VH-VL binders against q9umr5. Designs and how they scored, part 74

Target 1, 268 residues: q9umr5
Amino acid sequence: SYKPVIVVHGLFDSSYSFRHLLEYINETHPGTVVTVLDLFDGRESLRPLWEQVQGFREAVVPIMAKAPQGVHLICYSQGGLVCRALLSVMDDHNVDSFISLSSPQMGQYGDTDYLKWLFPTSMRSNLYRICYSPWGQEFSICNYWHDPHHDDLYLNASSFLALINGERDHPNATVWRKNFLRVGHLVLIGGPDDGVITPWQSSFFGFYDANETVLEMEEQLVYLRDSFGLKTLLARGAIVRCPMAGISHTAWHSNRTLYETCIEPWLS

## First folded at step 23 (VH-VL)

Design xj4
Fold by OpenDDE, look of step 24:
Structure xj4 (fold): chain C 268 residues (1-268), chain A 123 residues (1-123), chain B 106 residues (1-106)
Amino acid sequence: as target 1 above (268 residues)
Amino acid sequence: QVQLVQSGAEVKKPGESLKVSCKASGYTFTSYYMHWVRQAPGQGLEWMGIINPAGGDTDYAQKFQGRVTMTRDTSTSTVYMELSSLRSEDTAVYYCARVGVPFSDYDWGFDYWGQGTLVTVSS
Amino acid sequence: SYVLTQPSSVSVAPGQTATISCGGHNIGDKEVHWYQQRPGQSPVLVIYEDSNRPSGIPERFSGSNSGNTATLTISGTQAMDEADYYCQVWDSRTYVFGGGTKLTVL
């Protein structure tokens, strides 16, 4: 039988967002128990990511307990960060494949319609004034806001991304790394035509330097220092990168070709 | 300013198909999901389906599955709704309506509506 | 199927408060939206997520939702408020509208 699949949604989403993905899984892997976690839907997805991590943890623990052979995680957009944090804080998870579906794994720094809707009077160049404030960090979008021009503020004020990345020292860094390394495979999915994840390479742990030049995963300090285990995972062949062009952000979970190419191979 | 402009009224016969267009302007077309809602004369509003202009993926009300097809043309920022095997009961004003939040198919309410397209089905 | 129940009609004198109810099983656990439709016009969103007003909607419009009833309240009702009003929710992959309420301003 197929291992259970747990799905975690992104910003402003719900379980409804994965209606096509469920169809694809059902058709290609009949009998798979798929649980789309319907937590923090809609506006509630703006709540602090650590709060979301706790909520999702409570939901996945019983699922994992019933699946001694392991489970697969499909985590979309903001959900990918939630899942990475989840796997970092859980010392007893049994995740075989962690599929990060167009997630801003290395953070977000872009002017998008999300930003325009949330902060109509702000541009990405000024958002640090909001996001790196104490009240700003009460919003999920600010928890992974990564301003390359204000690295000092990011490192000191980011209450989520900087911590799970091990970019700021904290007492749980070693344990979180150990926990995250329990994953069988890390499947990174994203593409240049996403239109939301900025830069799109963030889905592959690439990101801007101070000149907004995009550097690859292997050039990042978190990789070089192996702060949360990326270097170790890559060395043991546990990282899969699946870039795909021609897919918009809202289509990653609703594209059959993408599913067959990047997701399905890891559900067996 | 956000505008949804629909195609003109149509008269159809039973068994034929209708195709209504909805041209969007004043915002990023591919960033917002679009719904189709119809209203029979003197009746209430009825949801038909949703389309993602970005990917073209759709979801239809069960009542219309097999008869309705929603498509989009990103080059013209236009959404289309086609309904086949028309019946007299399909006589209605058809509306396109935008979701109020970008990149989301969650129920945020429909914040902008087209002017409506009257389709009359009669023998 | 999930059903929303509205009164067919409500009448109010100018300047008085109009109240339109929308009944549904545990509707308080859902997010309710309200639409105004004047004769011969398209629907207009007047309340979203139970109690929020879109830009341009007068402050006399308000909404609440608890238990099995959502309520649209129009204080200081004016002649221009005469219209059909619809509540709407999402349930099990379906968007559900109430039957509509005709508000008459006497």
Scores: ipSAE 0.934, ipTM 0.962, lowest interface PAE 0.5, mean pLDDT 97
Fold by OpenDDE, last read:
Structure xj4 (fold): chain C 268 residues (1-268), chain A 123 residues (1-123), chain B 106 residues (1-106)
Amino acid sequence: as target 1 above (268 residues)
Amino acid sequence: QVQLVQSGAEVKKPGESLKVSCKASGYTFTSYYMHWVRQAPGQGLEWMGIINPAGGDTDYAQKFQGRVTMTRDTSTSTVYMELSSLRSEDTAVYYCARVGVPFSDYDWGFDYWGQGTLVTVSS
Amino acid sequence: SYVLTQPSSVSVAPGQTATISCGGHNIGDKEVHWYQQRPGQSPVLVIYEDSNRPSGIPERFSGSNSGNTATLTISGTQAMDEADYYCQVWDSRTYVFGGGTKLTVL
């Protein structure tokens, strides 16, 4: 039998967002128990990410307990960060494949229609004034806002991304790294035509330097220092990178070709 | 400013197909999901389906499964709705309506509507 | 199938408060949206997510939702408010509209 699949949605999503993915899994892997978690839907997805991590943890623990052979995680967009944090705080998770589906794993720094809708009077260049304030950090989008021009503010004010990355020292860094390394495979999916994740390489742990030059995963301090286990995972062949062009952000979970190429191989 | 402009009124016979267009402007076309809603004369609103302009993926109301097809042309920022095997009960004003939040198929309400397209089905 | 129930008609004198109800099983657990449709015109969103007003909608429009009833309230009703009003929710992959209420300003 196939291992259970747990799906975690992104910003402004719900379980409904994965209706096509569910159909694909049922068609290609009949009998698979797929649980699309319906937590923090819609506007509730703006709640602090640590709160979301706790809520999703409560939901996945019983599922994992009933699946001693292991489970697969499919985590989309903001959900990919939630899942990474989840696997960092859980010392007994049994995740075989962690599929990060177009997630801003190294943060977000872009002018998007999200930003226009949420902060109509702000551009990415001045959003640090909001996101790195105490009240800004009460919103999920600010929890992974990564301004390359205000690194000191990011390192000191980011209450989520800087911590799970091990970029700011904290007493749980070693344990979180150990927990995350329990994952069988880390499958990173994203692409240049996403239109939301900025830069799109963030889905592969690439990101801007101080001059807004995009550096690859292997050039990042978190990799070089192996602060949460990326270097170790890569060394043991546990990281899979699946880039695909021609896919918009809202189509990663509905595109059949993407599913067959980047998702399905890891559901066995 | 956001505008949704639909094609003109049509007269059809039973058994034929209708195809209504909805051209969007004043915003990023691929960033917002689009709904189709119809209204029979003197009746209420009825949801037909939703389309993602970015990927072209759709979801239809069960009542119209097998008869409705929604498509989009990103180059012209236009959404299309085709309904086949028409019957007299399909006489209605058809509306396109935008979801109120970008990049989401969640129920945020429909914040902008087209002007409507009257389709009359009669023998 | 999920059903939303609205009164067929409501009448109010100018300057008075109009109240339109939308009934549904545990509708308080859902998010309700309201649309105004004047004769010969397209629907207009007047309330989203139970109680929020879009930009351009007068402050006299308000909404609430609890238990089995959502309510649209129009204070200081004006002649221009005469229209059909529809409530709407999402349920099990379906978007559901109420039957509509005709508001007459006497």
Scores: ipSAE 0.941, ipTM 0.965, lowest interface PAE 0.5, mean pLDDT 97
Fold by OpenDDE, last read:
Structure xj4 (fold): chain C 268 residues (1-268), chain A 123 residues (1-123), chain B 106 residues (1-106)
Amino acid sequence: as target 1 above (268 residues)
Amino acid sequence: QVQLVQSGAEVKKPGESLKVSCKASGYTFTSYYMHWVRQAPGQGLEWMGIINPAGGDTDYAQKFQGRVTMTRDTSTSTVYMELSSLRSEDTAVYYCARVGVPFSDYDWGFDYWGQGTLVTVSS
Amino acid sequence: SYVLTQPSSVSVAPGQTATISCGGHNIGDKEVHWYQQRPGQSPVLVIYEDSNRPSGIPERFSGSNSGNTATLTISGTQAMDEADYYCQVWDSRTYVFGGGTKLTVL
């Protein structure tokens, strides 16, 4: 039998958002128990990511307990960060494949329609004033806002991304790294035509330097320092990169070709 | 400003197909999901389906499954709704309506509506 | 299937308060949206997520939702408010509209 699949949604999503993905899995892997977690839907997805991590943790623990052979995680967009944090704080998770589906794993720094909707009077260049305040950090989108021009503020004020990345020292860094390294495979999915994740390479742990030049994963300090285990995972062949062009952000979970190429191989 | 401009009124016979267009402007076309809703004369609103202009994926009301097709043209920022095997009961004003939040198919309400397209089905 | 029930009609004198109900099983656990449709015009969103007003909607429009009933309230009703009003929710992959309420301003 196939291992259970747990799906975690992104910003402004619900279980409904994964109706096509569910169909793909049922067709190609019949009998698979797929649980699309219907937590923090809609506007509630703006709640602090640590709060979301706790809620999703409570939901996945029983599922994992009933699946001693392991489970697969499919985590979309913002959900990918939630899942990475889950795997960091859980010392007893049994995740075989962690599929990060177009997630801003290294953060977000772009002028998108999300930003226009949430902060109509702000551009990305000024969002640091909001996001790196205590008030701003109460919103999920600010929890992974990564301004390359204000690295000091990011490192000191980011209450989520900087911590799970191990970029800021904290007492749980060693344990979180150990926990995260329990994952069997880390499957990173994203692409240049996403239109939301900025830069799109963030889905592969690439990101801007101070000159907004995109550096790859292997050039990042978190990799070089192996602060949360990324270098270790790569060394043991546990990281899979699956870039795909021609896919918009809202289509990653609703494209059959993408599913067959990047997701399906890891559900066995 | 956001505008949804639909194609003109049509007269059809039973068994034929209708195809209504909805051209969007004033915002990023691919960032917002689009709904189709119809209203028979003197009746209420009825949901037909939703389309993602970015990927072209759709979800239709069960009542219209197998008979409705929603498509989009990103180059012209236009969504289309085709309904086949028309019946007299399909006489209605058809509306396109935008989801109120970007990149979401959650139920945020429909914040902008087209002007409507009257389609009359009569023998 | 999920059903929303609205009164067929409501009448109010100018300046008075109009209330339009939308009944549904445990509707309080759902998010309710309201649309105004004047004769010969397209629907207009007047309330979203139970009680929020879109930009441009007068403050005299308000909404509430609890238990089995959502309510649209129009205070200081004006002649221009004469229209059909529809409540709407999402349920089991379906978007459901109420039957509509015709509001007449006497």
Scores: ipSAE 0.941, ipTM 0.965, lowest interface PAE 0.5, mean pLDDT 97

Design xj4
Fold by OpenDDE, last read:
Structure xj4 (fold): chain C 268 residues (1-268), chain A 123 residues (1-123), chain B 106 residues (1-106)
Amino acid sequence: as target 1 above (268 residues)
Amino acid sequence: QVQLVQSGAEVKKPGESLKVSCKASGYTFTSYYMHWVRQAPGQGLEWMGIINPAGGDTDYAQKFQGRVTMTRDTSTSTVYMELSSLRSEDTAVYYCARVGVPFSDYDWGFDYWGQGTLVTVSS
Amino acid sequence: SYVLTQPSSVSVAPGQTATISCGGHNIGDKEVHWYQQRPGQSPVLVIYEDSNRPSGIPERFSGSNSGNTATLTISGTQAMDEADYYCQVWDSRTYVFGGGTKLTVL
């Protein structure tokens, strides 16, 4: 039998967003128990990510307990960060494949219509004034806002991304790293035509330097320091990178070719 | 200013197909989902389906499954709705309507509507 | 299928408060949107997510939702408010509209 699949949605999504993915899984892996977690839907997805992590944790714990052989996680967009944090705080998770589906794993720094909708008077260049304030950190999108031009503010004010990355010292860094390393495989999916994740390489733990030059995962301090286990995972062959062009952000969960190429192989 | 401009009225015969266009302007076309809703004369609103910003991801009301096709042309910022095997009961004003939040197919409400396209199906 | 029930018509004198109900099983657990449609015009969103007004919508429009009933309230009703009003929710992959309420301003 196939291992259960748990799906975590992204910003402004719900379980409805994964109707095609469910169809794909049911068709190709019949009998798979797929649970799309319908928590923090819509506007509630703006709540602080640590709050979301706690909520999703409560939901996945029973599922994992019933699946001693392990489970697979498919986590889309913002959900990918939620899942990474979830796996960091859970010392007893049994995740075989963690599939990060177009997630801003290394943060977000782009002008998108998300930004226009949420902060109509702000551009990415001045969003740091909001996102790195105490009240800004009450919004999920600010929890992974990564301004390369204000690194000090990011490191000091980011209450989520900087912590799960181990970029800021905290007492749980070692334990979180140990927990995250329990994952069997980390499958990173994204692509250049996403249009939302900025830079798109963030889905692969790449990101801007101070000159907005995109550096790859292996050039990142979090990798070099192995602050949360990326270097270790790569060394043991546990990281899979699956880039795909021609996929827009809202199509990652509804493209059959993408599913067959990047997702299906890891649902066994 | 957001505008949705639809194609003109049409007269069709039973068995034919209709294709209504909805040209969007005043916002980023590739950021918003689009709905189609119709309204028969003197009747209420009826949801037909939704299409994602890039096109290719659709969800249709069960009533129209197999008969409706929604498409998008990014180059012209236009959404299309085609309904085949027309019947007299398909006589209605057809509306395109935008989802109120970008990159989301969640139910945020339909914040902007086209002016509507009357399609009359008669023998 | 999920059903939204609205009164067919509501009448109000100018300056008075109009109340339009939208009934649905546990509708309080859903997010309700309201649309205004004047004769010969397209629908206009007047309330989203139970109680929020889009920009440009007068403050006299308000909404609430609890239990089995969502309510659109129009205070200080004006002649221009005469229209059909529709409530709308999402349920089981379907977007559901109420039957509509014709508001007449006497």
Scores: ipSAE 0.929, ipTM 0.959, lowest interface PAE 0.5, mean pLDDT 97
Fold by OpenDDE, look of step 23:
Structure xj4 (fold): chain C 268 residues (1-268), chain A 123 residues (1-123), chain B 106 residues (1-106)
Amino acid sequence: as target 1 above (268 residues)
Amino acid sequence: QVQLVQSGAEVKKPGESLKVSCKASGYTFTSYYMHWVRQAPGQGLEWMGIINPAGGDTDYAQKFQGRVTMTRDTSTSTVYMELSSLRSEDTAVYYCARVGVPFSDYDWGFDYWGQGTLVTVSS
Amino acid sequence: SYVLTQPSSVSVAPGQTATISCGGHNIGDKEVHWYQQRPGQSPVLVIYEDSNRPSGIPERFSGSNSGNTATLTISGTQAMDEADYYCQVWDSRTYVFGGGTKLTVL
């Protein structure tokens, strides 16, 4: 039998967003128990990510307990960060494949229609004034805002991304790394035509330097220092990178070709 | 400003197909989901389906499954709704309507509507 | 299927408060949107997510939602407010509209 699949949605989404993915899984892997978690939907997805992590944890724990052979996680967009944090704080998770589906794993720094809607009077260059305030950190989007021009503010004020990345020292860093390393495979999915994740390489733990030059995962300090286990995972062949062009952000979970190429192989 | 401009009125016979267009402007076409809603004369609003202009994926109301096809042309920022095997009961004004929040198919309400397209089905 | 129930018609004198109800099972747990449709025109969103007004909608429009009833309230009703009003929710992958209420300003 196939291992259960747990699906976590992104910003402003719900379980409804994965109607096509569910169909794909049911068709190609009949009998798979797929749970699309319907938590923090719509506007509620703006709540602090640590709050979301706690909520999703409560939902996944019973599922994991009933699946001693392990489960697969499919986590989309913002959900990918929630899942990474989840795997970091859980010392007893049994995740075989963690599929990060177009997630800003190394943060977000772009002018998108999300920002225009949320902060109509702000540009990405000025958002640090909001996001790195205590007030701003109450919003999920600010929890992974990564301004390359204000690195000190990011490192000091980011209450989520900087911590799960191990970029800021904290007492749980060693334990979180240990927990995250329990994952069987980390499957990173994204692409240049996403249009939302900025830079798109963030889905592969690439990101801007101070000159907005995109550096790859292997050039990141979090990798070089192995702060949360990326270097270790890569060394043991546990990281899979699946880039795909021609896919917009809202289509990653609703594209059959993408599913067959990047998702399906890891649902066995 | 956001505008949704639909094609003109049509007269059809039973058994034929209709195809209504909805051209979007004033915003990023691929960033917002689009719905189709119809209204029979003197009746209320009825949801038909949703389309993602970015990926082209769709979801239709059960009532119209097998008869409705929604498509988009990103180059012209236009969404299309085709309804086949027309019946007299399909006589209605058809509306395209935009979701109020970007990159979301959640129920945020429909913040902008086309002007409507009257389709009359008569033998 | 989920059903939204609205009164067929409501009448109000100019300057008075109009109240339009939308009934649904545990509708208070859903997000309700309201649309105004004047004769011969397209619907216009007047309330989203129970109680929020879109830009350009007068403050005299307000909404509430609790229990089994959502309510659209129009204070200081004006002649221009004469229209059909529809409530709308999402349920089980379906977008559901109420039957509509014709508001007449006497």
Scores: ipSAE 0.932, ipTM 0.961, lowest interface PAE 0.5, mean pLDDT 97
Fold by ESMFold2, last read:
Structure xj4 (fold): chain C 268 residues (1-268), chain A 123 residues (1-123), chain B 106 residues (1-106)
Amino acid sequence: as target 1 above (268 residues)
Amino acid sequence: QVQLVQSGAEVKKPGESLKVSCKASGYTFTSYYMHWVRQAPGQGLEWMGIINPAGGDTDYAQKFQGRVTMTRDTSTSTVYMELSSLRSEDTAVYYCARVGVPFSDYDWGFDYWGQGTLVTVSS
Amino acid sequence: SYVLTQPSSVSVAPGQTATISCGGHNIGDKEVHWYQQRPGQSPVLVIYEDSNRPSGIPERFSGSNSGNTATLTISGTQAMDEADYYCQVWDSRTYVFGGGTKLTVL
């Protein structure tokens, strides 16, 4: 009765990271086929996001083929960007709910412990020197690094985020938008106490302007130009926003109240 | 400097409970999962479980399920491990351990270890 | 459950090369970590992900992993290398350690 659920992990994760989420789904939706994709685990999550998209695409094809009524995606952190790219590049996806679990959908600009671990001699103000280079774009975190003070460099150098956002002209833009718009619902989850996604409103397609003032989704150029279909989706009533305070980055998939409020209703 | 400082040695009787603390310093406590590993005298290492100090959620090795409880106090940056219904076979050095990668419960190998807490269970 | 097999002991003369094996079914498909434990001390990670050295570990420590065997190699073995050595993998939602190998430097 329930559509299959496909789970895509984030940076430095594996399928193990979702052990509590799996418990919640089993309790509320017994018999649901849930697949947590065990690809690009740990250090491999640093591989270029287009490489990850290709691998995850190959893994989801047979799952979608066996579920003609559709599937759901639950995609956490970096995994939400992988999933959004999947929706764009797959001509024949049958995703009903795309559940974005605290994902940096408009990019990341945080001085986080991730940054300190990956680039110990850098800060957010100077990381653009690394990330907006061909060498930097070979790393996943740089694929969605979004420095609001070097937007021209971002637009020219980004091999991933600027493309899937339709912020730079490319030959696939029309077909990617068409494919993305085949999704049934876009469920956006995140909150102010995440502590990693910066600004946290990136999980809702908000982001900084050049003064580090957060502009919400409806104020973003990608929304106003409808470059990949956000305005169209919102007009259809297909965007669900589920913010929740008090949840840190690693707790989104292990909080029962969050699951019951923001995820469970969409696992038809 | 990352440091994990554990509570002192204990002597217990069978049927009692042990509770070992592990106080973290030199890093953001809620950014890293904490693990517990034990070692019986003259024996190898045995993983007991993991706790996420950010949310407090846990996962325990099957051998210890039902006997082990891991908790944390974010205000003191301390993780606790309690093992109940002790037997003589529970005599061991108990270690807290951490991987070097933030926000990850993946197996990176354990870069950081507490000094160990000897718990002796004897009648 | 998954089992890692190590020899109980290995003896080597100072300056010689020590090899410590870690056997497991298709262990070459897993990431193997190695720990050194001196008497009365906590374990120390000496090799991670098969062959990488953490910062501060002497270059005489190296590792390999293929097929059913992972190997820790210590070249130019010194008296200070006398310790217990454990291999470790992740398998099926748990951490699996080998039984340990006592390295004796004659």
Scores: ipSAE 0.875, ipTM 0.928, lowest interface PAE 0.7, mean pLDDT 95

